# Ledger of designs, part 15: VHH binders against Rho GTPase-activating protein SYDE2 (SYDE2)

Target 1, 120 residues: Rho GTPase-activating protein SYDE2 (SYDE2), of Homo sapiens (Human) (q5vt97r660to779)
Amino acid sequence: IDAFRHYSFSDQPKCSQYISGLMSVHFYGAEDLKPPRIDSKDVFCAIQVDSVNKARTALLTCRTTFLDMDHTFNIEIENAQHLKLVVFSWEPTPRKNRVCCHGTVVLPTLFRVTKTHQLA
Below, E stands for the ipSAE of ESMFold2; O stands for the ipSAE of OpenDDE; V2 stands for 0.75 times the mean of E and O plus 0.25 times the DockQ between their complexes.

## First folded at step 9 (VHH; framework vhh_surovatamig_d1)

Design s04 (at its last look DockQ between E and O 0.05; V2 from the best seeds 0.00; counts 0 for: pae E 14.7 > 2, placed apart)
Fold by ESMFold2, look of step 9:
Structure s04 (fold): chain B 120 residues (1-120), chain A 125 residues (1-125)
Amino acid sequence: as target 1 above (120 residues)
Amino acid sequence: EVQLVESGGGLVQPGGSLRLSCAASGFTFSDYAMSWVRQAPGKGLEWVATISSSGGYTDYVDSVKGRFTISRDNAKKSLYLQMNSLRAEDTAVYYCAKSYVYYIEGKTTVKFDYRGQGTLVTVSS
């Protein structure tokens, strides 16, 4: 993820297999989390576009199978199909972070361009 | 365990140059923006420079623009700071920082996590 990129184009809704533009993504929370391991209660959220990390949160304390988050990500995307929100457990030992849950949205199904012409 | 190990500090005359290095381990280095921050004697931490995860975008505090260059080598998991035309005001302990970037309501926000022991830069006659 890049901190200081300048955005040079507007978001454009399209009915296509791939989407490009500036995207504002709002996440309100996650439920049904895989329980954290006994020795770790911290998680972080990543937003992925086509399996590439575009943004991450700071560490968050997770006490239940539920994470209450009201967070907005603004990202620039190019030729994208899939948007994923992934919640990872933070592992303080030199081990891989574990996925606690994820959700995926297929972007072309969210964006449709329709034009209406008056026939009169 | 996240590790950031700074090196390359030392004593230098005003107008001199130093190159700082930071060796990173314990995380996927190429996924994160990286920053240099510094702490002058008796002062709080001050942001110096940030480089994007790809290396394609950089930014600097105004006082070092044109004198300092931040760079990275993702294959070597290393962050660098080339410091030229050093001044007494640059005297500080310099820390390498793992950076988190958020785009919130159209604004870029950066959080700095994890730093090592730092490397001392002293600029004196």
Scores: ipSAE 0.000, ipTM 0.106, lowest interface PAE 14.7, mean pLDDT 67
Fold by OpenDDE, look of step 9:
Structure s04 (fold): chain B 120 residues (1-120), chain A 125 residues (1-125)
Amino acid sequence: as target 1 above (120 residues)
Amino acid sequence: EVQLVESGGGLVQPGGSLRLSCAASGFTFSDYAMSWVRQAPGKGLEWVATISSSGGYTDYVDSVKGRFTISRDNAKKSLYLQMNSLRAEDTAVYYCAKSYVYYIEGKTTVKFDYRGQGTLVTVSS
């Protein structure tokens, strides 16, 4: 539903509820990726739940505006509120990750409607 | 058609070195992470090393850290594994693998859709 946007720490959706269970996340791809540096072409997507890293994809080269992914992650969550997908760019020098884009989903609200959702 | 052809395997004494090569074709090599995996006699497939598409990131199974080096030449569509200080337990068929790599709660999982026929590395005195 929500598209990835440029990373910002300042905007977190509010939530008063929690959800637990096994969550399956399937990545179809990412569009409009913008690595922070021209020489940083490797990107990966991280799955965070309430600011905790749960999983990440492989490092792939960002050569186009679309990154094709076909990955499924099964993540066990407990008393969780937010699912965050963050696209990072890997910089080999000085060997660090840079945040490119992110998207945040309020989990209780999402699963109240339906058990299956598509995010872009 | 995706092709991965490994070479460089052979018999080597403990403490010796080998350099494996993998020639890739049939896909955009520079767009994919590549891995080496190995299968020892009577054992399952084991992940050995992975290198990112650009080569800027590498990861290794603990048992080979400091001894093995994975590298790639995207212009030559080639993957390499420099193996130093070889041990008997390194004996295996080594495969080059077109890879996706998952990191889930600290665990590395390699998923690949293609791998070569492998090259045998035998470490024995």
Scores: ipSAE 0.025, ipTM 0.422, lowest interface PAE 4.0, mean pLDDT 82
ESMFold2 (binder alone), look of step 9: mean pLDDT 82; pTM 0.812

Design s05 (from r01 with Y100F Y103W; at its last look DockQ between E and O 0.63; V2 from the best seeds 0.00; counts 0 for: pae E 7.3 > 2, unsure alone 64.7 < 65)
Fold by OpenDDE, look of step 9:
Structure s05 (fold): chain B 120 residues (1-120), chain A 124 residues (1-124)
Amino acid sequence: as target 1 above (120 residues)
Amino acid sequence: EVQLVESGGGLVQPGGSLRLSCAASGFTFSDYAMSWVRQAPGKGLEWVATISSSGGYTDYVDSVKGRFTISRDNAKKSLYLQMNSLRAEDTAVYYCAKGFTYWIEGSTVKYDYRGQGTLVTVSS
């Protein structure tokens, strides 16, 4: 089982290749979440491809450092390089989203090896 | 058993208002974010609005922002959708949705549970 690579929002892994097609992503969960504040336990997950929002979840209540998910996203990608997952928490004060965790994968490298991957 | 029962739909003229209600049972209502989704005739399921478990956060599809308001009463295990300034394009069956829901931009919505829906028809 492979894991998403941690990244900064400002620095992304370099990639010189691109892939296109329909990608199916099954989410099992998110680990090692930075806990939301006590007054806000609501989180949601965003799926981005090359910084473009492709999908997102509705809010879920986060009770632990693991967000249990069991959902499949079918995402059409074109000339794509990076798949990003970001878990946000909503903070009522000062009314903003906070990043709980994030990860990225370099798609061309991943699919060069095999068409099926399991990520944790 | 999870149950979601929508009500409040009907026929309304453009510019009119409706208030939808959803009565929830069979789960700890206050632990879950809730959403409204809708399906217009001949179209797919569309996300409309979401409210956090505590009600402190709300989100809306762009086309309804400023017109629709989602709210909830956890004590009554009820979800609401206040719809103002209704338009013909708002015509749809509106569903109350529970649990893990998501949208794919320009595509469908996934949810854990939804009710049977209530029809909203906006027509002159």
Scores: ipSAE 0.023, ipTM 0.406, lowest interface PAE 5.3, mean pLDDT 79
Fold by ESMFold2, look of step 9:
Structure s05 (fold): chain B 120 residues (1-120), chain A 124 residues (1-124)
Amino acid sequence: as target 1 above (120 residues)
Amino acid sequence: EVQLVESGGGLVQPGGSLRLSCAASGFTFSDYAMSWVRQAPGKGLEWVATISSSGGYTDYVDSVKGRFTISRDNAKKSLYLQMNSLRAEDTAVYYCAKGFTYWIEGSTVKYDYRGQGTLVTVSS
C-alpha cells in the first residue's frame, strides 16, 4: 500500500529521531568532482545541518577532479536530522555558483543503522 | 616547509588604523586562497576575511565589513589586511592562513599552517 521509506537499511518510525550534541565530522575529500569552469579554479564547501549552514570553507584551489581536505569539523548541533556537504565552484564574473558535488547523511541512520539480513 | 610570518600589529586607540602583513614561503602562493583569522583573549579562532587566489573575490565577516580590506601581492608572496575604524572588539592575535580552513556559525576557524601571529590591541 505505502512505499517504504528509502533513507535507511531498515524501516524506521515515521517520527524522526533527532541528534543533539557536539559532532565531529572527518571529511577526507571528494572524488569525481564536476570540474570547475575554466575561468574559475576556486571552490568552497558548505556544511549544512537541516539546510542551515553550520560551516563554510575559505576558497580552495581545485586542481583535479579530487579535492583532498583530510580535516575534522567540530559542529554543535541541536535537534538535527540531516548533514549535507556541498562543494560549489565559485563564479566571480556572473554571481552564480555551480554545485560540483554533494553528499547527504541522515543522522539518525548513522546512529541506528544495523546490518539487516533479516529484513524480508 | 610552509612558512607564514605576520607583522604590523600594535597598540592603537579606537578609531585608529593598522595594516597587517603576511610573508609567505614554502608553497606556490598564487595557487591558494588566503585568509586572515583572529583569536580574541579567551576565545576560539574567528575568520575575518578571505581573498581568492587571483585576488578577484573577497569576503569578510559582517563585523568588519566596510572597515577592513584584504589584499594580496602574488609577485611578492604577501597578504595584507588594512584595518580602519578599529574598535575594542577587534583586539586579538591575527594570523594569516593557508591550507584548508572553514567557518562555523559564529566564525570559528580551523587551519593547518600558523605562524606566531601579530597582536592587535585596541584600548579605550
Scores: ipSAE 0.014, ipTM 0.264, lowest interface PAE 7.3, mean pLDDT 68
ESMFold2 (binder alone), look of step 9: mean pLDDT 79; pTM 0.803

Design s06 (from s01 with S52K; at its last look DockQ between E and O 0.07; V2 from the best seeds 0.00; counts 0 for: pae E 15.0 > 2, placed apart)
Fold by OpenDDE, look of step 9:
Structure s06 (fold): chain B 120 residues (1-120), chain A 124 residues (1-124)
Amino acid sequence: as target 1 above (120 residues)
Amino acid sequence: EVQLVESGGGLVQPGGSLRLSCAASGFTFSDYAMSWVRQAPGKGLEWVATIKSSGGYTDYVDSVKGRFTISRDNAKKSLYLQMNSLRAEDTAVYYCAKTYTYYIEGSTVKYDYRGQGTLVTVSS
């Protein structure tokens, strides 16, 4: 299965179906990151389901356009349609986040194919 | 600055109950999974329980399943551990831990911050 597709925050893929259950997501990494600002290399990942934050990582050091990860999250979803991964860069001064990259998966279509998927 | 302050520890008899609390500050509490870990005298740190950021999923070390309940109040930035049917082997310093990764089937939990801990002593 291909990696998360990149979508804008305001443009989510259309879906008329919903799924519920406990989902386990293992992240191996993120590619093609927009580099953080030169004064900060700290990033973190947020997992969102239908625009709701379900989990996030601690700060990770981003050294290249690829962020190597080994993170697993168990997420309970209810009537869900979209899974989104967002990588943020943390700027300590001022204290704010910037989006480095993000990807969205349509959950019902994904689980229609198989119950287990590997995404990068 | 991340702050985690545990409370609620104390001396309790076997079979008794205790409720631990953790007050969190310095980070977006509702975005992070939280865990309880403990360290018994002369032993290393042991994972006890984890609750995901939304509270919709919890997991426990086998030895406490059915006895301990982890919960959270994101509005109050608080984490709790209800401990029932306490045993002598539950004696430990209990720490609240800001969790950033979780692995199932091995109960591997990674955290970047934990509090100073609260002592739970189970003894007759």
Scores: ipSAE 0.012, ipTM 0.259, lowest interface PAE 9.0, mean pLDDT 81
Fold by ESMFold2, look of step 9:
Structure s06 (fold): chain B 120 residues (1-120), chain A 124 residues (1-124)
Amino acid sequence: as target 1 above (120 residues)
Amino acid sequence: EVQLVESGGGLVQPGGSLRLSCAASGFTFSDYAMSWVRQAPGKGLEWVATIKSSGGYTDYVDSVKGRFTISRDNAKKSLYLQMNSLRAEDTAVYYCAKTYTYYIEGSTVKYDYRGQGTLVTVSS
């Protein structure tokens, strides 16, 4: 089942509000991944807020075009409008991490309908 | 209920050693990478080290490379940090975490499921 959705930054926001505070984000998983290279099996999911990296998951093994996980992020944000979730392949040494998939949401729209409780 | 319990902190002289432990429960420990993070007095959180779920790969912040060793025992659901050649700058509360971290580019690291932490004081 589809756990998150992609958004286009070219869409005008319905609301001009910005969000500040401590936010918990629950990530169920991803579909239609670009799989890691055959010799790189580890992935991680990162959260970007307005294109700035804020958090990442532990390293997970990924072998397919989908990732089924159940993970919660706890991040601080200030004057934020966009949340982007990115799945990277992990390459620790000579190569920058490769994007396997991503999705973006507009935070004010999300918070008008649902809020996530804080984890310690 | 996820539980992380840190221990092994204390007062040591510069150049001394300590071994920190973290007992984990309430999740499948062997499926996740684990991290140590620290908070010095008056400072933000700093990522210290991460170890893959299998224990086959480790990574460290530059200031502790060659001095600290992260390890884990998946059968005991335990995470460890061996700290050698301790310096005054290592004084901090150390936390065990399932990570919510930035990609590492010198930014402050955020972590979930912290216990009470364990205080390490390096002083002469």
Scores: ipSAE 0.000, ipTM 0.118, lowest interface PAE 15.0, mean pLDDT 66
ESMFold2 (binder alone), look of step 9: mean pLDDT 80; pTM 0.806

## First folded at step 11 (VHH; framework vhh_surovatamig_d1)

Design t01 (from s03 with Y102E; at its last look DockQ between E and O 0.22; V2 from the best seeds 0.00; counts 0 for: pae E 9.5 > 2, placed apart)
Fold by ESMFold2, look of step 11:
Structure t01 (fold): chain B 120 residues (1-120), chain A 124 residues (1-124)
Amino acid sequence: as target 1 above (120 residues)
Amino acid sequence: EVQLVESGGGLVQPGGSLRLSCAASGFTFSDYAMSWVRQAPGKGLEWVATISSSGGYTDYVDSVKGRFTISRDNAKKSLYLQMNSLRAEDTAVYYCAKVTFEYIEGSTTKYDYRGQGTLVTVSS
């Protein structure tokens, strides 16, 4: 199985621009997760746009500190600034999940560069 | 169309054993964690046990630890609950549930329990 490195952001930018459109997000994977238990630990990945959940995966087994996932989310966005990808640990109680890692992308800056990549 | 069909309930004396089964269809069973939940007469739903998609992680409500064992067979798309040392307080309708996540502000765990359930009655 190929190891992938998660895309991480340390900057919390304040952007005045907003983006609308159809977006495909390809999630290659994550690394430096909280270590899983020996029995494997289920996780899921969620996509949030401006703090609104838009999509999530089914539960996935995470046996190492790396999550290798080749998954595409297709979401429609309207007047959005921030895309957050969050990997949650599965919790045995039904009422909470822990964040294993996350990353945030500022869409206006990303789409000025990556819009060409998505179209072509 | 998701379908969950529970079976194996019945009347049993305290200290007895019972094995519940759940046949799943209409979704990729091996992609989802599965749970048993129960509803005692006149009570709300109670989570009983959960098993990860691979079967490698299990957890139980404290009142059944050491007595109940959740298991799954991904090839047969089936979920099981072995119930030993049954007590009167275990009397309930037991439901098989597909664990799902519904995204609202913040994250939550949701259960998809749509079967009719299987009644377990422990009395004597």
Scores: ipSAE 0.007, ipTM 0.185, lowest interface PAE 9.5, mean pLDDT 67
Fold by OpenDDE, look of step 11:
Structure t01 (fold): chain B 120 residues (1-120), chain A 124 residues (1-124)
Amino acid sequence: as target 1 above (120 residues)
Amino acid sequence: EVQLVESGGGLVQPGGSLRLSCAASGFTFSDYAMSWVRQAPGKGLEWVATISSSGGYTDYVDSVKGRFTISRDNAKKSLYLQMNSLRAEDTAVYYCAKVTFEYIEGSTTKYDYRGQGTLVTVSS
């Protein structure tokens, strides 16, 4: 969608600030997904805040390099700096996860300007 | 519109078996993990079992492990729960639910939709 702003984590300035509150995130999808290697095709998205797992999506089917994730979740954050979204592929036989894609957002800098954002 | 319709409930004696079915419509069934949840009289909603979108992964609440089996037929857009060795404490309304999120810290699961439920009564 044209309204989405391209976000580059690497271009963000270093930040020593932290934020707290209730954060609502709506997933529209994940692009450039490295597909699962095995037949299960099951993937899920983990929501991490400062390397702490807060939530994850249910296991969804990955068929293409784009994963449609029309879901909304709310998480409570306290003294948080980074939001990381990681799409994992689930391999039930070896019972392990593989990273399909990920993205990281610097929260304090993002919410310094406005409280709502659409990022790509 | 998303619809989930459960069936197969009824009265059964302890040690008996039932097979619940859920007919799904209004969404791409094969894309979503599905769960069975239940609500016993006077109690809150309890998770029972979950199956991944492809069916390659299943999980169960401890109290039903070895007795219940969740399965799905994506071609038929159907979810199943085979319940064996039923106990009185399994008495509940069983719901088919479309899974969205699991909140790790709160140990809660979010469901977009669930059916009207089917009553399972285990009694001698």
Scores: ipSAE 0.124, ipTM 0.580, lowest interface PAE 2.4, mean pLDDT 88
ESMFold2 (binder alone), look of step 11: mean pLDDT 82; pTM 0.817

Design t02 (from s03 with Y102T I104W Y113V; at its last fold request DockQ between E and O 0.65; V2 from the best seeds 0.00; counts 0 for: pae E 10.0 > 2)
Fold by ESMFold2, look of step 13:
Structure t02 (fold): chain B 120 residues (1-120), chain A 124 residues (1-124)
Amino acid sequence: as target 1 above (120 residues)
Amino acid sequence: EVQLVESGGGLVQPGGSLRLSCAASGFTFSDYAMSWVRQAPGKGLEWVATISSSGGYTDYVDSVKGRFTISRDNAKKSLYLQMNSLRAEDTAVYYCAKVTFTYWEGSTTKYDVRGQGTLVTVSS
């Protein structure tokens, strides 16, 4: 018997919520990067929560169109809705690294809570 | 498993030079930035220098700029630190470290320190 099945098989859509807590993010890699033609460029991956930088990798060599890695970030978040992973190129000229790619995850959609309310 | 083996430390007079080496195995060396960190007796770890995975970017703590040079040989899976014009305050155990990330505030970087280090003693 499935004791976990006392919850509804499906819930109505829930209101969007901000998320707080400790979050582990495992970064497997990125695809469809635009590298220099025959030269490798150094890149780094940054984690942003609601557009605030939280952490970044050290510089990595960017091969052709792939960035393949096994990396875990452990970050504390407060009242957050969006997690953004951004791959920046490193540039010798300071002030603005260029974005090579990015992706965004809406945090409430990653955390589902099923509630069953019995009235009688 | 990741293995980092430091060597090249020793006793040297002030103003002298040493070259440290770090042999790496158990990971794809060319994919990672690498650092040297050091620990003086009775002190915490101090970051010394970092080199990017390609070798195209280097950075140093201010106290060693112009005296130390970090380098790497990806074909030999080796990291180096050339230390010139050594001073008594450079006395420490030096560790090779794989760098995984740093915080944007810049105060703390996560280092994967696995070796026993190599002792550098600078004394008259």
Scores: ipSAE 0.007, ipTM 0.211, lowest interface PAE 9.6, mean pLDDT 68
Fold by OpenDDE, look of step 11:
Structure t02 (fold): chain B 120 residues (1-120), chain A 124 residues (1-124)
Amino acid sequence: as target 1 above (120 residues)
Amino acid sequence: EVQLVESGGGLVQPGGSLRLSCAASGFTFSDYAMSWVRQAPGKGLEWVATISSSGGYTDYVDSVKGRFTISRDNAKKSLYLQMNSLRAEDTAVYYCAKVTFTYWEGSTTKYDVRGQGTLVTVSS
């Protein structure tokens, strides 16, 4: 198994390209998470492509700044540029979500070289 | 190995009640949302209820709202489904399932593990 490659969104060049196809993503976890403010500690991860929600996890328990997910999902993308993963905290009262952490990947530049990646 | 074992099913008359249990092992139960799903004879798998990892949030399919209650005991690594006012259409094999993702498109929920199921038969 190859080591994870550190990915910095800010270091990515501007991209005018788009990609389409079926993308498989495996989540191992999220780090540097700002924990929920409430006692419920319920969080979920949303998968967004170009600001469009494609999938989400169910509510998971956040106990630390590290969230273990270990989930795989497949997403159909069309003319896409960015994959964004956002961990939200669920606050039942009032009903609202707060961002705990997020990461963004520029898809065209990533898949220009190879079709498989491990990113951190 | 991840295992889910359902129990509590049986034959009951319409209007009756049953309580299903699911014993989980092989994973950190308290970290994952859990669902009950069911499959009626000749039909596909149907979502019934979901409970968050902490138990602080629950959701139900419309047809069981007000009748079914999903709950969990994380210390016992157990999931429960209290079924009241049972109807003939509730007849199905009931499975507990470990939730992974829900797709926005089509609202399809994915499960990585589910038990062997327990049969609930509602008949007069």
Scores: ipSAE 0.490, ipTM 0.773, lowest interface PAE 0.7, mean pLDDT 90
ESMFold2, look of step 11: ipSAE 0.006; ipTM 0.221
ESMFold2 (binder alone), look of step 11: mean pLDDT 81; pTM 0.805
ESMFold2 (binder alone), look of step 13: mean pLDDT 81; pTM 0.805
OpenDDE, look of step 13: ipSAE 0.047; ipTM 0.412
ESMFold2, fold request of step 16: ipSAE 0.006, 0.000, 0.000; ipTM 0.205, 0.124, 0.109
ESMFold2 (binder alone), fold request of step 16: mean pLDDT 81, 81, 81; pTM 0.809, 0.811, 0.809
OpenDDE, fold request of step 16: ipSAE 0.172, 0.193, 0.108; ipTM 0.609, 0.626, 0.565

Design t03 (from s03 with S30D Y102V K110E; at its last look DockQ between E and O 0.32; V2 from the best seeds 0.00; counts 0 for: pae O 8.3 > 2)
Fold by OpenDDE, look of step 11:
Structure t03 (fold): chain B 120 residues (1-120), chain A 124 residues (1-124)
Amino acid sequence: as target 1 above (120 residues)
Amino acid sequence: EVQLVESGGGLVQPGGSLRLSCAASGFTFDDYAMSWVRQAPGKGLEWVATISSSGGYTDYVDSVKGRFTISRDNAKKSLYLQMNSLRAEDTAVYYCAKVTFVYIEGSTTEYDYRGQGTLVTVSS
């Protein structure tokens, strides 16, 4: 079991390449979460590829700034560039989805070297 | 194994009241939002109400707003639906449902488990 590699989206070079295939994504958790309202602790994680929702988790209870997750998704991607993970909560007022945290990965650059990665 | 067992249904006259209960087991109840859904004869499944895991958030289909109240007791692993001012159109089998995904305003919700239901008949 390899250690997780710290990944910074902002430090990634601009990429004009795209990748296709079946990608398996496993979530272990989310850190530095902006918790939802006290009276609503339900959150879910959405998996987006180039701004398209591809998958989502079931409702999870958010109690702290860390959200434990144990979810695996198999995602079919075609001509894809960015993978975005977003944790949402629904806010009763003003009745909208709230972003609790998010992370973005540049797919082509990531899979250029190896096909498996552990990112933090 | 996840189990949801509804109770409290019955025959009631228009304007009457009923209180439905749902006993949950087989999962961490207080980690999940819960919903009531109903199916009238010859109609599809309709969302009625949703309550967040903590109970701090509730939402209702417009037709029951002001009349129905969803609540929960996490210590008892129970879900409730207080139905007041019942109407004929409220006649349906009412199901307790474990929520997997909630969309905005609760009207679009996904469930992975649902009870066997309890029949509510509103008739004069």
Scores: ipSAE 0.014, ipTM 0.352, lowest interface PAE 8.3, mean pLDDT 86
Fold by ESMFold2, look of step 11:
Structure t03 (fold): chain B 120 residues (1-120), chain A 124 residues (1-124)
Amino acid sequence: as target 1 above (120 residues)
Amino acid sequence: EVQLVESGGGLVQPGGSLRLSCAASGFTFDDYAMSWVRQAPGKGLEWVATISSSGGYTDYVDSVKGRFTISRDNAKKSLYLQMNSLRAEDTAVYYCAKVTFVYIEGSTTEYDYRGQGTLVTVSS
């Protein structure tokens, strides 16, 4: 898994297979972000497996519509189908946290393209 | 490569003050939140404070609130911890840390990079 691109919030891929194991993901960054509000400029990323939060970043400054990250993280997954990365603007009022971008990967399909260690 | 160099530790009496500094290089300092963590003799790591990449938001462990102040100077690529009203329980090696990800399962924070640390001893 290399570059991360924006996906529609309503277009979650469907898959009947599940993957278990230890997954290493290198997150390079995101582009075409919806800008954070002018008085915040801080963002965070949430990492979800089947819509369950597994990790979050600390607050990062977003300077443009592009967020450059260069970080490898490791998660254990069990019977999973979807890896979702969501970039939120950070706001004091949680109801106003705005999605700057997100994307979903259907885990079983990664065996063919990434050579990432994936198991069902 | 990431480098973090802590300084400013030493021996101080209870009620005294120290200011810790951390010089950062090898990454875009302005893009990352930074933390101070500490390790008391024979104990594990304890999170002390975090500051956002812009410096606009800070948070502290309850035991140091009102006594410690975290700050940063992005132009100098430096992180600071002003420690006032020091107590014996604050005795530890203090580390400057680059914050990456917080694992939600088990509520543990992971740090990829730390400096060598600076020793703070609070003793009469």
Scores: ipSAE 0.015, ipTM 0.330, lowest interface PAE 6.6, mean pLDDT 69
ESMFold2 (binder alone), look of step 11: mean pLDDT 80; pTM 0.799

